VH-VL binders against FAD synthase (ribL). Designs and how they scored, part 18

Target 1, 153 residues: FAD synthase (ribL), of Halorubrum lacusprofundi (b9lsn4)
Amino acid sequence: MTRVVAQGTFDLLHPGHVHYLEDAATYGDELHAIVARRTNVTHKPAPILCAEQRRDMVAALTAVDEAHLGHPEDVFVPIQRLDPDVIVLGFDQHHDEADIAAALAERGIDCRVERASGRDPRYEDELLSSGDIVDRILKQRGSDCDGAREGQR
Short names: E, the ipSAE of ESMFold2; O, the ipSAE of OpenDDE; V2, 0.75 times the mean of E and O plus 0.25 times the DockQ between their complexes.

## First folded at step 13 (VH-VL; framework fv_ofatumumab)

Design q4 (from q1 with light chain S30T; at its last look DockQ between E and O 0.63; V2 from the best seeds 0.73)
Fold by ESMFold2, look of step 13:
Structure q4 (fold): chain C 153 residues (1-153), chain A 123 residues (1-123), chain B 107 residues (1-107)
Amino acid sequence: as target 1 above (153 residues)
Amino acid sequence: EVQLVESGGGLVQPGRSLRLSCAASGFTFKDYSMHWVRQAPGKGLEWVSVISYNSGTIGYADSVKGRFTISRDNAKKSLYLQMNSLRAEDTALYYCAKDMGYKSSWFYGLDVWGQGTTVTVSS
Amino acid sequence: EIVLTQSPATLSLSPGERATLSCRASQSITFYLAWYQQKPGQAPRLLIYDTRYRATGIPARFSGSGSGTDFTLTISSLEPEDFAVYYCQQGSDFPYTFGQGTRLEIK
């Protein structure tokens, strides 16, 4: 039995997330996804949705065998508990494989590090990031909040 | 709305068997892990057993291992505890409890409890 | 088996005071800890999971903290309905043991 770990924020789900998890699943027999807590999302805007909701949505995806909530301070806590054979990094994750492998080795975790492929857009107006989805919402539906109103709610 | 109802408790002699049932309603039973927890008269809570949502993980307290068997029937939305070789120290109120984690074999917390069913083991 | 030791065994306080309840594990459970409240004749009620996150419907005066082996439940300003027995439970490893309880009683 080969246990694979994927990790991410998984805020507003989009086809890039689904592709990542489907690709990660091909590396083994069980795919476990770790859903980051808000406190560990420091390199981009905080997620819109709470961690529990994000985890439940990921757990419902066909490719995912189990989804787990991350630790609020130490991202390696659930990884150590799972003791995986493979960790698959997202295509766009900032860390290179060697840096992650070094961090795992420092913690005594014997685990291959791989990186998922990217997903090319398949539809003309497709959005492949949570940030792009938020931007689209603000452009199309956010005009009521431009501050031009009197008598704010 | 969400409800758990235990049944099957009673007075039994040491060495005998008893089967507890728990009827679930108001949630998608098959998606949640289920637990038994007991409480002896005037004492604290004691975790007894768990069966995961997919029955892939089953655990027992050391005090009941080998004597008790947890099972579930998702079609009947029912949880069971078969208790064999009962001892006086098994005397307790037995609770059925739902784990809060959707499709999770990891434990988070027991968010729904039944009213309990009383088991008394004495001569 | 991981033993959870709760202290104090009994805590006597008045409404409006702050309550601090301790749970200590015999080995690290990282942060996989839940807290429950139980009143006489009632089933337990989940308060906190994963050390610090409130269950649905739990008032903000309840908070949890800690890591590793030492954990705390805090009730910032006691209400009359808060006088009950409190249990911690660990979810790190089988068996998922409870602490022995702290009785919070009205002075």
Scores: ipSAE 0.725, ipTM 0.900, lowest interface PAE 1.3, mean pLDDT 92
Fold by OpenDDE, look of step 13:
Structure q4 (fold): chain C 153 residues (1-153), chain A 123 residues (1-123), chain B 107 residues (1-107)
Amino acid sequence: as target 1 above (153 residues)
Amino acid sequence: EVQLVESGGGLVQPGRSLRLSCAASGFTFKDYSMHWVRQAPGKGLEWVSVISYNSGTIGYADSVKGRFTISRDNAKKSLYLQMNSLRAEDTALYYCAKDMGYKSSWFYGLDVWGQGTTVTVSS
Amino acid sequence: EIVLTQSPATLSLSPGERATLSCRASQSITFYLAWYQQKPGQAPRLLIYDTRYRATGIPARFSGSGSGTDFTLTISSLEPEDFAVYYCQQGSDFPYTFGQGTRLEIK
């Protein structure tokens, strides 16, 4: 059995996430999604939804066999536990495949690193990023707060 | 309301068998891992067993391995514990507990507990 | 198996005081530690999961911390209803063992 891991924030789910996870699922027999904690999201605005809710939503997707919460301090903890055969990076994730591969090797994890394909918009006015969804919500419904609830639940 | 109700406890002699049941309501039973935890009179909590939501992962405490069998019927929203070769040290209140993880084989925490069913093993 | 040792066995404090409960693991564990409260004649109640996150409905005075082998449950200011037995549990490896418990009693 080939175990595949996909990782992401998966905040406000959109068709881009679905495509990513579906593509990731093609690399093996079992797909595990790791949902990043707020503390691990440093390169973009904090997620709107708490990690538990994001995980639950991801877990409900057909392509996903299981979804797991990431580790608040070490992104490799879930990976080590899962011991995957393949890690599939998102199309636009700012991780270098070689860097990830090297980090895995240093930890004795025999896992290849792949990158999922991108998705083009299929509909007029389709939103394929959580950020764009947030912007639209703000525009149409007024200001929302990026809650810091993950650490204060 | 989320609820777990244990049944099947009773007084039995050593070496005998007993089957515990747990009826779940108020949540999507098939999507959560379920656990058994027991507590001997005046003692602490002891984890007994887990069965994942899809029955793909099963675990036992060393004290019950080979004697107890956990199972579930998702259609009936029921959890079971078949206890064979019972010993005096198996005497305890047996809790059924729900893991808080949705469609996960990992442990997150037991957020829902039943009131327990008492098992007494005595000659 | 991973053995969890809680300390102290008994903690005697007064309402309004700060309570610090320790849970030590026999080997390093990840953030798969949970804390429970149990009152006499009741089932345990989940307080903290993944070392530091409060379960739904748990007051802010409860907090969890720690890493590696040392974990702590803190109650910033004790309320009368907080006097109970507290257990830690790990979910890193089978079996998912509990600590032996700390009894928090009123002084």
Scores: ipSAE 0.807, ipTM 0.907, lowest interface PAE 0.6, mean pLDDT 94
ESMFold2 (binder alone), look of step 13: mean pLDDT 95; pTM 0.965

Design q5 (from q1 with light chain F94E; at its last look DockQ between E and O 0.84; V2 from the best seeds 0.79)
Fold by OpenDDE, look of step 13:
Structure q5 (fold): chain C 153 residues (1-153), chain A 123 residues (1-123), chain B 107 residues (1-107)
Amino acid sequence: as target 1 above (153 residues)
Amino acid sequence: EVQLVESGGGLVQPGRSLRLSCAASGFTFKDYSMHWVRQAPGKGLEWVSVISYNSGTIGYADSVKGRFTISRDNAKKSLYLQMNSLRAEDTALYYCAKDMGYKSSWFYGLDVWGQGTTVTVSS
Amino acid sequence: EIVLTQSPATLSLSPGERATLSCRASQSISFYLAWYQQKPGQAPRLLIYDTRYRATGIPARFSGSGSGTDFTLTISSLEPEDFAVYYCQQGSDEPYTFGQGTRLEIK
């Protein structure tokens, strides 16, 4: 059995996430998604939704066999626990395959690194990023009320 | 309201069998791993067994391995513990507990507990 | 199996004081540790999971910290309802063992 790992923030799910996870699932027999904690999201705005909610939503997707919460500080702890055969990076994730491969090797994890294909928009006004969804929401509903932000989870 | 209700406890002699049941309500039972935890009178908590949400993974404490069998019926929203070859040291309050992880075989934490059912093994 | 050792066995404090409870694992469990509170005649209640995250409805005065083998539950200012027995549980490997418990009693 080939175990595949996909990783991400998976905040406001969009078709890009679905494509990523579906593509990732083709690399093995079982797909595990690791959902990053808020504390690990440093290169983009903090997620709107808590990690638990993001996990639950990801786990509900057909392509995903299981979804797990990431480590608050070390992204490799859940990977070590899963001991995957393949790690599939997102199309636009700012991780170098060689860097990840080297990090895995240093930890004694025999896992190959792949990258998922990108997805092109299929519909007019289709939003393929969580950020764009947030912007759309603010534009259309920003005059109403700002929701309470959840704590660092 | 999320709730777990244990039943099936009682007084039995050593070597006998007993089957515990746990009825779940208020949540999607089939999507969560379930655990048994027991507590002997005046003692601490002891993890007994786990069954994953899809029954794909099962685990037991060494103290009960080979004697106890955990199972579930997702249609009936029920968890079971078949206890065979009971011993005096099996005397305890048995809790049914829900793991907080959604569709996961990983342990996160037991966020819902029943009130327990008492098992007494005595000659 | 992974053995969890809690200390102290008994902690006697007064309301308003800070409580620090320790849980030590026989081997590294990363961050896979949960804390429970149990009052007499009641089922345990989940306080903390994954070392530092509070369960729903848990007051902010409860906090968890640690990594590897050493973990701490802190109650910043004790309330009368906080006097109970506290257990840690590891979720790194089966069996998912508990510590022996710390009894927090009123001084």
Scores: ipSAE 0.871, ipTM 0.928, lowest interface PAE 0.5, mean pLDDT 95
Fold by ESMFold2, look of step 13:
Structure q5 (fold): chain C 153 residues (1-153), chain A 123 residues (1-123), chain B 107 residues (1-107)
Amino acid sequence: as target 1 above (153 residues)
Amino acid sequence: EVQLVESGGGLVQPGRSLRLSCAASGFTFKDYSMHWVRQAPGKGLEWVSVISYNSGTIGYADSVKGRFTISRDNAKKSLYLQMNSLRAEDTALYYCAKDMGYKSSWFYGLDVWGQGTTVTVSS
Amino acid sequence: EIVLTQSPATLSLSPGERATLSCRASQSISFYLAWYQQKPGQAPRLLIYDTRYRATGIPARFSGSGSGTDFTLTISSLEPEDFAVYYCQQGSDEPYTFGQGTRLEIK
């Protein structure tokens, strides 16, 4: 069995997340997703949703065999517990593949590092980031109780 | 209302068998791992066994391995413990417990417990 | 098998006081530890999982901390309903052993 790991925040789920996980799943027989806890999200705004809710949503995705809560300080703790064959980085994740490979080797984890492909937009009004979703919500619902903006997709 | 109800306990002689049942309601039984935990009279909690949500992982305490068999029937929302070759030290209140993790083989915590069924093994 | 040792065996305190309960593992369990409360004649109740995260409906006065082998459950200001037996349980490796319990008694 080829065990694949994907890792991410997975806050407000969007098609970019689904694409990442579906692409990661193609690298092996079972896909394990690690859902980062808030304390490990340092390269972008803190997640809106709690880690348990984010994990449950990821666990329900067809491409994902299991989803796990991450360690609050050390992202490699769950990875070492899983002992995967492949780690797939997100297309836009800031990590250097060589640095990740070195960190894995230092911990005795014999694991290939790959990077997922990007997601092309498929629909005119599609939103592919949590920030864009939040912005759309604020535009549509950010007015006082005077009324609602006209509908958008 | 999320609920677990154990049954099948009783008084039996050493060497005999019993089968415990646990009926679940109020949650999607097939999506959660299930455990048996026992408590001897006046003593602490002892973990006995686990069966994962998909039955892919089954585990036993060393004290019961080879004598007890855990199983589940997702259609009946039921958990079972077949207890063979019972010994006096198996005397306890047996709890059925639900793991909190949705579709998780990792253990986080037992968030729902039954009230237990009593097993007494005595001559 | 990982052995969890709880201390003290019995803790006598009054309402309003701070309770500190210890759980020590025979080998590292990283942070995979849960805490339970049990009152006489009742099933256990999950308080804390993964060392420090409160289960649903658990009051904020309950908190957990620790890592590796040493863990603590703290009750910041005891209420009358908090006098019970407390157990830790590790989730790192099967068997998922419990500690032997700490009895929290009213002084």
Scores: ipSAE 0.705, ipTM 0.889, lowest interface PAE 1.3, mean pLDDT 92
ESMFold2 (binder alone), look of step 13: mean pLDDT 95; pTM 0.963
ESMFold2, look of step 15: ipSAE 0.697; ipTM 0.892
ESMFold2 (binder alone), look of step 15: mean pLDDT 95; pTM 0.963
OpenDDE, look of step 15: ipSAE 0.863; ipTM 0.931

## First folded at step 15 (VH-VL; framework fv_ofatumumab)

Design r1 (from q5 with light chain R54L; at its last look DockQ between E and O 0.83; V2 from the best seeds 0.77)
Fold by OpenDDE, look of step 15:
Structure r1 (fold): chain C 153 residues (1-153), chain A 123 residues (1-123), chain B 107 residues (1-107)
Amino acid sequence: as target 1 above (153 residues)
Amino acid sequence: EVQLVESGGGLVQPGRSLRLSCAASGFTFKDYSMHWVRQAPGKGLEWVSVISYNSGTIGYADSVKGRFTISRDNAKKSLYLQMNSLRAEDTALYYCAKDMGYKSSWFYGLDVWGQGTTVTVSS
Amino acid sequence: EIVLTQSPATLSLSPGERATLSCRASQSISFYLAWYQQKPGQAPRLLIYDTRYLATGIPARFSGSGSGTDFTLTISSLEPEDFAVYYCQQGSDEPYTFGQGTRLEIK
């Protein structure tokens, strides 16, 4: 049995995440998703949703066999626990495959590193990033928050 | 309301068998790993067994391995513990407990407990 | 198996005081530790999971910390209802062993 790992924040799930996880699932027999803790997200805005909720949403996807919470400090602890055969990086993840491979080797983990394919929008209004979703929410609903504050004065 | 209700406890002689049941309600039973934990009179908690949400993974404490069998029926929302070759040291209150992990074989924590069913093994 | 050792065996304190309970593992369990509270005649109640995260409905006066082999449950200011037995449990590897418990009693 080939065990595959996919990792991400998976905040505000969108079709890009689904594509990533579906593609990752093709690399083996069992797909495990690792959901990053908020503390590990340093280069991006903090996720809107808590890690448990993000995990639960990811776990509900057909392509995912199991979803796990990441380590609050060390991203490799859950990977070591899973002992995967394949790690599949997201298309837009900034991690270098060679860097990840080296880090795995240093930890005695015999795992190959692959990268998932990207996905193009299927229609004009499709949002394929959590950031874009947040922006749209702010644009459409941000003005409503200002109005509610004026009514309580 | 989320609830677990154990049954099947009783007084038995050493070497005999007993089957415990746990009825779950108020949550999607099939999506959670289930555990048995026991507590001898006046003693601490002892983990006994686990069965994953899809029955793909099963584990036992060494003290019960080869004698106890955990199983589940997701359609009936029920957890079972078949106890064979019972010993005096198996005397305890037996709890069924729900793991908080959603569709995971990993342990997170036992967030729902039953009230327990008492098993007494005595000659 | 991983052995969890709790200390002290008994802790006598008064309401309003700070309680510090220790749980030590025989080997590293990373952050996979849970804490439970058990009152007489009741089933255990989950307090903390993954070392530091509060279970639903648990008061903020409870907190968990630690890593590797050394873990701590802290109650910042004891309430009368907090006097009970506390257990730690590791989830790093099977069997998912418990500590022997710490009894928190009223002084």
Scores: ipSAE 0.797, ipTM 0.912, lowest interface PAE 0.6, mean pLDDT 94
Fold by ESMFold2, look of step 15:
Structure r1 (fold): chain C 153 residues (1-153), chain A 123 residues (1-123), chain B 107 residues (1-107)
Amino acid sequence: as target 1 above (153 residues)
Amino acid sequence: EVQLVESGGGLVQPGRSLRLSCAASGFTFKDYSMHWVRQAPGKGLEWVSVISYNSGTIGYADSVKGRFTISRDNAKKSLYLQMNSLRAEDTALYYCAKDMGYKSSWFYGLDVWGQGTTVTVSS
Amino acid sequence: EIVLTQSPATLSLSPGERATLSCRASQSISFYLAWYQQKPGQAPRLLIYDTRYLATGIPARFSGSGSGTDFTLTISSLEPEDFAVYYCQQGSDEPYTFGQGTRLEIK
């Protein structure tokens, strides 16, 4: 049995997240997803949603066998607990495969490192990032200054 | 309203059996791991057993292994504990408890408890 | 089996004081620890999970800290309803053992 780990913030879920997890699942028999705690998200804006909510949403995805909350300080703690055979990095995650492999080896984790494929847009109005979703929300719902309403009779 | 209601406790002689039931309501029972925890009169809490949401993980305290069997029926929203070869030291209030983790075999915490059912094992 | 040892066995304090309760594990449990409160005749109530995260509806005067083998529950300013027995429970490895409890009593 081949145990695969994916890791990410998974804030506002979008099709890019679903593709990542579906692609990661093809590397083995069980896909486990680790959902990062806010304290470990420093390379981008802090997540909007709490870690527990993000984990629950990921756990509900068909491709995911289980989702787990990450450690607040050491991202490798849940990885060591799982003892996976494969870690699949996201397509656009900023980690070098070699650096991750070295960190795993240093900790005695015998685990292959792979990177998922990217997802091409499929639909005209599709949003493939949490930032784009936030921008859309702000544009449509962030202002009460939509055109003046004529007095009603 | 999330509720757990235990039943099946009673007075029983050593060596006999009892079957405890726990009826769940107010949450999606099949999505949560379930536990049994007991408390002897005047004593602390003792973890007894767990069955994960998908029944893929089942665990027991050493003191009950081989004598107790945990099971669940998701259609009936019910948790069970079959207790065989009962001993005096099994005398306790038995709680049914829900793990808080949605679709998780990892332990986080027991966020919902029943009021318990009393088991007394006495010759 | 991982043994959790709570100290002190009994803690006598007055409302408004700070309470500090200790839980020590016989081997590392990383951060996989929960805290519970129990009053006489009642089921336990979850306070904290994963060492430091408050369960739903638990007031902010409760906090948890620690890692590895040493953990602490802190109540910053005691309220009358806080006098109870407190248990820690580890979730690192089965069996998911409890500590023996600390009784927090009114001085």
Scores: ipSAE 0.702, ipTM 0.891, lowest interface PAE 1.3, mean pLDDT 92
ESMFold2 (binder alone), look of step 15: mean pLDDT 95; pTM 0.963

Design r2 (from q5 with light chain R54K; at its last look DockQ between E and O 0.80; V2 from the best seeds 0.80)
Fold by OpenDDE, fold request of step 16:
Structure r2 (fold): chain C 153 residues (1-153), chain A 123 residues (1-123), chain B 107 residues (1-107)
Amino acid sequence: as target 1 above (153 residues)
Amino acid sequence: EVQLVESGGGLVQPGRSLRLSCAASGFTFKDYSMHWVRQAPGKGLEWVSVISYNSGTIGYADSVKGRFTISRDNAKKSLYLQMNSLRAEDTALYYCAKDMGYKSSWFYGLDVWGQGTTVTVSS
Amino acid sequence: EIVLTQSPATLSLSPGERATLSCRASQSISFYLAWYQQKPGQAPRLLIYDTRYKATGIPARFSGSGSGTDFTLTISSLEPEDFAVYYCQQGSDEPYTFGQGTRLEIK
C-alpha cells in the first residue's frame, strides 16, 4: 500500500484545493492530508478558520482518506509520524522539491516528492484562492451592518 | 447533545466472560475513533483499546491483549468490548470514550466520555 | 510501551495560586500529549490536546507546554473548582498510556 501525503493551510476550501487533493490521491492508494496550524503559516496571511475546522472540511472530501493537524512549528513532525511514501506539493506552494527531499532524507524518511498540477478557472468569477475569497467577502460584505450579517448565517 | 452510555457491567467470577456495550448519540459515530479506558477502584486511568472510525485499525493494551476484543457497529452507533478470561485485576469502571479527531486514525484526545460501567471480577 | 511519569504526586495549593504540573515521557512523544481533569465521581474531562491546545470550554487559566519528553500543565490562578486529579496521556504510539496522575488539593 502506497501512502500519500498532501499538506496545506486549506483555508476557505475552494476548487483549487479539491483539485490538489484529487491529483495527490492519484500517486498512491491512501491519501492523508495534513492541515497546517495557524502559527506555522508564515508566508501568507493567517487563515481565517481554525485548524480543526479546516481539517474537518478537508477530511470530508472524497479524495481524502484521513486528515490530520500539523505541528505548530515543524511541518515534518506529522510527516514523520505518518511515514508516507509520497509527498505531493501543491502547484503554487513555495517549497522547493529538492529542499523538501533533502529535509526528508535528513530525518531518515524514505519518501519521494511530487508536485500536483495547477487548476485553471472553469467558470467566470470562480475564485481559486483563499485570499481572493477573503477580498471578495470584504468588498461585498465589509460595509454591511451587523444585522444584515446575522440574517445570512 | 453528544452522549456515550455504557452498559453490560456486572459481577463475574474469574475465567468468565462479559460483553460491554456503548451507545453513542449526538454525533456522527462512524467518523470517530472510539476507545475503552478503565479505572480500578481508587486508581488511575488505564487505556484499554482503540478501534478506528472505519475499523481499519485496532489496538490493545498488553494487559488485555488476547482476551479482549473491541468492535463497533456504525449502523447502530455502538461500541463493544468482549472480555474473555476475566481476571481479578480487570475489576474497574470501564469508560467508553470518543477521540476528537474527525475521520482520523490518529490519537488527539478523548473529548467525550460515558459515565462508565462497573466490572467486578471476584471469586 | 511509553511510560508517563507525573509529578508531583500531590500538590497542595490555595485558591489564587499558580499550579505547575509535570508529565515526563520515557521516550520522545513529540507534541502528542493530552491533559485531563477528573473530579470525584465524574468521568475525566479533556483539557488540553497536542500539548498546548485547549479543548472547547476550557478556561484561559489553563495552558500546556513542552515537547519531546517534558510537558507541563499550568493553571495560572487556581479556582476552587480546579482542585481535582490531573492525568496526562500520550498519543504518539500505542498503547496510548496515561500518567499515574497528580492530585491537586486545597492547602
Scores: ipSAE 0.921, ipTM 0.958, lowest interface PAE 0.4, mean pLDDT 95
Fold by ESMFold2, look of step 15:
Structure r2 (fold): chain C 153 residues (1-153), chain A 123 residues (1-123), chain B 107 residues (1-107)
Amino acid sequence: as target 1 above (153 residues)
Amino acid sequence: EVQLVESGGGLVQPGRSLRLSCAASGFTFKDYSMHWVRQAPGKGLEWVSVISYNSGTIGYADSVKGRFTISRDNAKKSLYLQMNSLRAEDTALYYCAKDMGYKSSWFYGLDVWGQGTTVTVSS
Amino acid sequence: EIVLTQSPATLSLSPGERATLSCRASQSISFYLAWYQQKPGQAPRLLIYDTRYKATGIPARFSGSGSGTDFTLTISSLEPEDFAVYYCQQGSDEPYTFGQGTRLEIK
């Protein structure tokens, strides 16, 4: 049996996430998704949703056989526990495949590193990032002033 | 409300068998791993057994392996523990407990417990 | 089997004091540890999982820390309802063993 790992934040779930997980599933027989708990990345905003909720949503997807909560400091802890055959990186995930392969080797994990394809937009108004979803919500529902809310929609 | 109710305990002689049941309600039983945990009178907690949500993983404590069998019936929302070759040291309050992990074979914590059913093994 | 050793066996404190309960594993369990509270005649109540994450409805005064083999449950300011027995449980490897318990009693 070929065990595949995918990893990500999977905050506000969108079609890009589903495509990544569906593509990752094609690399083997079982897809395990690791839902990140790490919060020290200075290049991304903090997730909107708690890790447990994000994991449960990912676990419900047809392509995903199991979803797991990640380690808060070390992304390789759950990977080491799983001992997968293949790790599939997201299309846009910022990491060099060779660097990941080296990190796996130094941890004694015998595992191929692959990268998923990107998802082409299918619909004119489609949102393919958590940031875009948040921006749309803020634009349509907006920030409230104290007391002003009652006079709007 | 989420609820677990154990039954089937009683007084039995050593070497005999009992079958414990646990009736679940208020959650999607088939999506969660289930455990048995026991507590001898005046003693601490002892993990006994687990069956994963899909029954793909089954585990036992060494003290009961080969004598106890865990099973589940998702249609009846029920968990079972068949206890054979009972010994005095099996005397305990037996809890049914739910793993918190939705569709997870990994253990995180036991977030729902029943009230327990008492098993007493004495001659 | 992984043995969890809790200390102290009994901790005698007054309301308002800080309680610090220790759980030590016989081998590394990474961070896969849960804490439970049990009052007389009741089933255990999950407090903490994965070392530091509070279960639903657990008050802010409870916190967990540690890694590897050494873990701590802290209750920052004891309330009368906190006097109970506390257990740790590891989730790293089957069997998912419990510690022997720490009894937190009112002085």
Scores: ipSAE 0.722, ipTM 0.890, lowest interface PAE 1.3, mean pLDDT 92
ESMFold2 (binder alone), look of step 15: mean pLDDT 95; pTM 0.964
OpenDDE, look of step 15: ipSAE 0.848; ipTM 0.927
ESMFold2, fold request of step 16: ipSAE 0.683, 0.674, 0.702; ipTM 0.892, 0.888, 0.887
ESMFold2 (binder alone), fold request of step 16: mean pLDDT 95, 95, 94; pTM 0.963, 0.963, 0.962
OpenDDE, fold request of step 16: ipSAE 0.920, 0.920; ipTM 0.957, 0.958
ESMFold2, look of step 16: ipSAE 0.699; ipTM 0.894
ESMFold2 (binder alone), look of step 16: mean pLDDT 95; pTM 0.963
OpenDDE, look of step 16: ipSAE 0.890; ipTM 0.939

